# VHH binders against Fibroin light chain (FIBL), part 10

Target 1, 244 residues: Fibroin light chain (FIBL), of Bombyx mori (Silk moth) (p21828)
Amino acid sequence: SVTINQYSDNEIPRDIDDGKASSVISRAWDYVDDTDKSIAILNVQEILKDMASQGDYASQASAVAQTAGIIAHLSAGIPGDACAAANVINSYTDGVRSGNFAGFRQSLGPFFGHVGQNLNLINQLVINPGQLRYSVGPALGCAGGGRIYDFEAAWDAILASSDSSFLNEEYCIVKRLYNSRNSQSNNIAAYITAHLLPPVAQVFHQSAGSITDLLRGVGNGNDATGLVANAQRYIAQAASQVHV

## First folded at step 25 (VHH)

Design l1 (from t3 with T101V)
Fold by OpenDDE, fold request of step 26:
Structure l1 (fold): chain B 244 residues (1-244), chain A 120 residues (1-120)
Amino acid sequence: as target 1 above (244 residues)
Amino acid sequence: QVQLQESGGGLVQAGGSLRLSCAASGFTFSSNTMGWYRQAPGKEREFVAFIYSGGYTYYADSVKGRFTISRDNAKNTVYLQMNSLKPEDTAVYYCAKWGNVEQGSAFDYWGQGTQVTVSS
């Protein structure tokens, strides 16, 4: 099992951006044209906006983190793959089954390496959106492109980890993304699933503030190079604290 | 064309130190996550460490506290300082570049590797 670090009451912020998380992510989503989004992705967007509008920090943090991840992967005109995400998912579910999370821990490095790299992509949406239009997303080139993995087992764990009603909604939508014949949709499904794995979700929870700052900067159309670095800092720190 | 060239490997006694270098070219180095993998004989390639473009680092559990990854953007070089080496650290060490949207570097890349042998 994964040891989830319980935040002390003093460590949990009251809210993100004084309750303006929804506005922040809404502006960030505007950098991705709706025409480039499947119906399912649009539904995810709305779910995340609603989630960000909740009064609790956990919901806001989750929404912000997911938004950043999805936008990063949608930034490339040509989809990459989800190999790192798939590997994290499979190794986690294997860990749950076997009790051995060594493989999962090993998978975190490659995965969070991509996470940090993807933050640069978000910034590039502001700096050079034209280049991204025809760019190819990051890829490892694994079998199946990382779009086939232990989906149901992963979501069983995800849904068991939280009482949030939004996760139930996400499950339905992400399942459609997973089963679609669209590579971009499949990638998004993998990314969302990976983000919501309990130990991974904790990392993003701890780094949500810096990610919010990044999204705010992007939403304002500002070069967010410094904010990317700051988000990378918190993600790296939080990732190093994962205990399974 | 993305190129990664490792150097600095060799034979060292247990408890010793080595410093690996990786010279990178063919992409915008400063905006890329760099890292190291290793592969021991008969084993799968495993992650060792990465360093973000912002300079922040992450390590595998097996090397945490002993290895230090760093980068010099002016030289397009990533380093791996390996201290307190153990026989189990014996492997071919590969420099790695994470994928980017840059045309020539959309995929993860590895160098040819450098042999590190730690004797007991």
Scores: ipSAE 0.892, ipTM 0.949, lowest interface PAE 0.4, mean pLDDT 90
Fold by ESMFold2, fold request of step 26:
Structure l1 (fold): chain B 244 residues (1-244), chain A 120 residues (1-120)
Amino acid sequence: as target 1 above (244 residues)
Amino acid sequence: QVQLQESGGGLVQAGGSLRLSCAASGFTFSSNTMGWYRQAPGKEREFVAFIYSGGYTYYADSVKGRFTISRDNAKNTVYLQMNSLKPEDTAVYYCAKWGNVEQGSAFDYWGQGTQVTVSS
C-alpha cells in the first residue's frame, strides 16, 4: 500500500480541525449558496457536513475533498465534461475485473490534472464573482461527455471498502445525480464517484490538509490563489505515490 | 484517419537536453487534450505530461521541473522539452491523443514512439 511516512516527515500538514471540519465546509458552501442547486446536491451537502462532524480523520478528509470538488463544479457557469472522471472510473473497474491495473495507473495523471484545473474555479467565486456565468469548466472532449460509465461496479467497490452508513446514503443520492438529464449533475456524480474509489480516496486522505486550508480561505472570502496552488501541489505529490 | 508522428528522439549524455515533437492530423487538434507517455524496457507505459486545449499542464512528479510540455495549435504539434536528462529517462516516448472513454483507455490514439537513450 501507500507509504504514508513520507508525507508526515517532509510535509507536516495541519490536522483537520478536530470535529471542526464541518465549520470549514459550511462557510465554503456559503459561496455557492445562491447558485441553483438541485435537491440531490443539497442532500449531498448535508451528508458531507455530517461526515465532517465525525471525530475521525478519514471521514473529515473525505468530506473536505468532496466539498471542494462539488463547489468547483458549481462555480462553472458553463459546465465542463466528466471525461477524466469517467476514464478513471472505467479504468479502475476494468482493473478490478481483470486484475490488471495498468490502465487505471495511466488514467491518474489526466484525472488529477482535471481535479487541479477544477480547483482553479473555486478561487473565481471570490475574486471574479461577476464572471461566474461565463466561466467554463474543464472539458477534455470525449464521446458523450463521459456521462455513461461503470457506475454500479464502481459503487460496489466503494461500498465494499467501508461499512460507513454515510457511503450507503451517498450512493443513493449520487445515483440520482448520475441518472439526471442535467449535465452539471452528471459531472458532479462522476466526480464524487471517482473521488471515492479506494486508491483515489487515499490521495485525498493525504492531501486533505491543503484542501482544508483552501476551503477555509474561500469560506472567509479570501483570495485563494496561493492556496489553490498549494492544494494542486500536494494532490500531485500524493498522486505520485499511488500503487495498485 | 487520426495520425500522430513523433520525432526528436536519440542518444544524449546525462545532463543533456532533447526536444520531442508530435505532428498531429485527422482531428480538431486545437480542441483536443494531448499527452506524452513513456515505456522503459520491462516496464508498463507511464504518464509523463498532459496539456489541455486551453494550455493547462500537468506532469508526473519524476519529470517535474525538468520537462516542459507545450503546444502550437497553428502547426498541430505538441512538444516535450526534456532538460537535465538522466539514465532513468531512457524509454520509448509516445505522443497520445485524448479519446473515447467507452472504447478503452482515455488516450485512444498513440504514435509509433521515438526512442530516447540517456548514456551515463
Scores: ipSAE 0.168, ipTM 0.579, lowest interface PAE 6.2, mean pLDDT 81
Fold by ESMFold2, fold request of step 26:
Structure l1 (fold): chain B 244 residues (1-244), chain A 120 residues (1-120)
Amino acid sequence: as target 1 above (244 residues)
Amino acid sequence: QVQLQESGGGLVQAGGSLRLSCAASGFTFSSNTMGWYRQAPGKEREFVAFIYSGGYTYYADSVKGRFTISRDNAKNTVYLQMNSLKPEDTAVYYCAKWGNVEQGSAFDYWGQGTQVTVSS
């Protein structure tokens, strides 16, 4: 008889998209107008490409998820806010300090609802790009627009969860975005930080393949409605399994 | 003009069931994440559930397994089926729309709410 070791449905593959995640990310970034890319944003783009080409699967998955979120935030003519991201960050850091993660658990719904909306918005870059120039990005509304959170406590937790040299470099880049007076930069800092919180990163590790498929479809100029739905499926399933 | 109109609230015995409806207009319903929040007296508004445009769902821990969110894109309506109700489910329930790039719909939006009261 023959014994077969079969990977489970939730087992992380060794490599995303047969090692092509970096090229998918690079093509997706072409949708962002160069006038919308500050020096800090260019540094983010470069570190994410490096993570996608040189990193382990977790780094590749994080790079794909961050790219999708950042492109979504850069797509509207008037920036939205980062309130859902700030709330999940503060709820998580409060949980780390107190040992009580009930607030963090409650913050995941609003946050992942926005993550899924951002995927819809990415598809709009292909099918309705002219409409986006006159639009306001998604906003929850809160004091400070998503600037008020404990950046250092969040990054202490992120860096403690991994020995990756990519995360140390990313911390320095994101800290510059966090300290900027530009609201777009602040939004991106909050979303990157939220995506990298260890329980949140786990969701993106499980959904990275589907997000990559979406970015590839959009990068090739295709209407990706079905790919959005598939990425939303994986995100909802993975988010339902979050444990702290 | 975004409009969300909740209905179906009322008084129900513990262990009972209730179905909430939310009629939506003023935005492209089929492309939006929809959901429900609730607010008990003296408490902050809390998340209950969302449903993505593609029909995939996510639930707060306190309602998982007991509540089911669904949508009918042809009717621009989102539903919340509430089973095995407990007194702690007593709250005003708000239909919610997540923000999108549509003009006049960039912000998250909540309806006026419908009262659900679960008696011991």
Scores: ipSAE 0.779, ipTM 0.905, lowest interface PAE 1.0, mean pLDDT 85
Fold by OpenDDE, look of step 25:
Structure l1 (fold): chain B 244 residues (1-244), chain A 120 residues (1-120)
Amino acid sequence: as target 1 above (244 residues)
Amino acid sequence: QVQLQESGGGLVQAGGSLRLSCAASGFTFSSNTMGWYRQAPGKEREFVAFIYSGGYTYYADSVKGRFTISRDNAKNTVYLQMNSLKPEDTAVYYCAKWGNVEQGSAFDYWGQGTQVTVSS
């Protein structure tokens, strides 16, 4: 889990879905064919399920948020790039070094724009999977496709923000994804890394409930268009409260 | 083909207001996150605001409280109401479409831009 600084002890939400976050995640993952998952992705999936099974909200929230993002990226027939994620990561690490987070703050808009937009892909897994087969993931066409960024510095910050053993395990597998020659793996690595940056993690912590609802809806095979909108609402609100 | 056409730019005095419009075509507008960027002379293009398909918005700190992004799905148009304009708001403003909605729309797109000049 990531250190939560935005909530007082009295304001920390209860367990996600009464402790059923892991089940929700599992059902959502069922919409991604195993043949479309690398071994590393399967490992991440298991880590996230375990994380979601923890008793603390922060771990559950992180797991749910990551799951949604990863599933969204995996839903596209052709991988896009990770430019928005890379920009958030690099600007954050630069902020950590320089003390100036202006660039990081500027990068949040584009990034969360993509985050919210990608939620539609999750819904499409249910309502129109055929379209996704030939779809292309989000892409900005930046240099290197966003697959090159200050990975170690980012994870230093991430690991410093939490004492969770799951993050250590996740670091190892995400590093493998980062160093992979597979573009989809690289994209997932960037996405996970970006999600776990402390200020970004806070946003997902605040929006985890709505994201869970979305994943639940999808897991049930329902049209989750309304749930997408609701998740977008909470993401936008939470993102607007980021102060660095 | 994705097309974005900005309009509404012009010269205004500091403290004034301006409303930008962006007409969009070539994709399912109602499912797309839309937004605005701007680029001042000698500076990099910077994010201004976005609006999700669900209608929820996010703003850059520099424009928060002064700018309002909105959309009309029936008209495939996104708007940027700019109030309390400052000289530092002078820039070419670009309408933006986020990618990943449907086949052929994977990339983010920008229009040609519209010039906004705020005099002191």
Scores: ipSAE 0.887, ipTM 0.949, lowest interface PAE 0.5, mean pLDDT 91
Fold by OpenDDE, fold request of step 26:
Structure l1 (fold): chain B 244 residues (1-244), chain A 120 residues (1-120)
Amino acid sequence: as target 1 above (244 residues)
Amino acid sequence: QVQLQESGGGLVQAGGSLRLSCAASGFTFSSNTMGWYRQAPGKEREFVAFIYSGGYTYYADSVKGRFTISRDNAKNTVYLQMNSLKPEDTAVYYCAKWGNVEQGSAFDYWGQGTQVTVSS
């Protein structure tokens, strides 16, 4: 089921959460008005909330990481592009086919550079949400905006990497986002797909704790500049551990 | 308007060192991920390193242990200390800014580049 919430930025509650991943994620999603979300994005939101409610850390970590990435993108009023994500996806699928992951490894720097940069967007939800409402999202400026990539091959690899039933649900919804005529939805599809690539997912798994702390801080209405830095630390460290 | 100006390139012998600098303007430097790319003749541009706003770094495998990226927020400058240089490090080195949400700074941006030549 999908719960529709419509709040202005000033109406978002700033209470302390109960420490549960599901609560942290729920509060984070409240920073984005549901009226600015497509039905598919709302469905993704619910899937991620359900994932966060699971007892295993892997599910919680995945939910938190995806939530952070999606919210960062949705924070800007005008969508950017998903070029870095598309490049990671295509280079990974090429690696899977060819056995050569050199291109994939080269794509990680640009991609995680954006990941860390986008964490600042999340913090801006607290510092200056009004400015974000009319801001332009980040972009690399590649052809097609990074909205066309090897989608099916990527998800074949993603689905093969885990037995989680949530991934099957995500596949269906993300495919709708991918095929939509909405650039923001297309970008979200690319971000989710990139985040779920097995090597990338491992990076976020290792950094999920710090990302959770960041989302908690933001959810509680606190300036999270220090938490952004801490998340950047763990992401950089985890990214350096990728071996393919 | 975003501006990135590289300096410090030149000719150096193998095993030598260079320090590149990049002066940045037109955006809030302290909150932006900065980095370096390079492009050798006949090759595609490749990622070298980035440094987050929090000061944490990431390097391409080819330069790990030899290159160090750093930043001085007070000077709006990012640096690339290049040690133990090899002929294969010969390239035009580009300073890079990752896109952000600030007006006029949404796109990734590269400077004009500075030539680094490492002789055998």
Scores: ipSAE 0.911, ipTM 0.963, lowest interface PAE 0.4, mean pLDDT 91

Design l1 (from t3 with T101V)
Fold by ESMFold2, fold request of step 26:
Structure l1 (fold): chain B 244 residues (1-244), chain A 120 residues (1-120)
Amino acid sequence: as target 1 above (244 residues)
Amino acid sequence: QVQLQESGGGLVQAGGSLRLSCAASGFTFSSNTMGWYRQAPGKEREFVAFIYSGGYTYYADSVKGRFTISRDNAKNTVYLQMNSLKPEDTAVYYCAKWGNVEQGSAFDYWGQGTQVTVSS
């Protein structure tokens, strides 16, 4: 057991509730509707739509943040890698084991740098869809392409931090993505797992309103360059406040 | 194709300041996250700071409050202002670009580095 900085009800993050996250998410998924998706990815999509339909901020925020990451990952025609996510996962689980989170803190810079690039990729679905289809997704480079990390230790920490029934079901589905022979599925498993690590989830919890605005703008067919910048602002600010 | 050229390194006394510059070419600078890493002798390369295309910044714990990253998109240049330097800041400092969806630009890239030495 390790002391982890946890979200509390006393935090006042950006509010999502007036437009229903479920409709925003549903519209955003239409942009990648023409991609072949494994049954596991379709199952994640359905869980996230259900979470977005809940009335509480935390469920909506989690659904929005995960959806944005998955859509970004599905949008490039040639998969990148999940190396930044795998590094976050491995350094976090090492920190839980050792009590020393210095490695985890070091892994956040490269990871959140890529998160910001992924937000721009979502806007490219509107403004450059033809070129994006044949583009290579972002890559850091590492042995195994980001498929090598302690999946079970990470999910032990995720599940220990919350008793949400959505997380238990999501664990089973993400484990199928992790065990797949398909690199796109493996990348999505790594990014979902990294997104849900408790300190990382706090960043997305605080940024969810701005990410929702971005997905809404994209869903309306608008060039969302200003909304990308605003989401990047929230992510940089929230990441600077991560405590373990 | 991608080129990152660091400059501004040197020898400085503890408590002093230096400003590093990085001239970038071969990619669309204004749409990319840029940053700095450093590597001290016998240590692995470590993250220092990044700056998003929109100018929002993030810093490693060891430099927060002392270093400031900035960019000039008109000059394709990223800067690192280093204040209150300590001997443990001694390292080769590398300019970095994050990978993007641009053709030929998907991978992260690092420059050749510039030496910073903080004495006493």
Scores: ipSAE 0.769, ipTM 0.902, lowest interface PAE 1.0, mean pLDDT 84

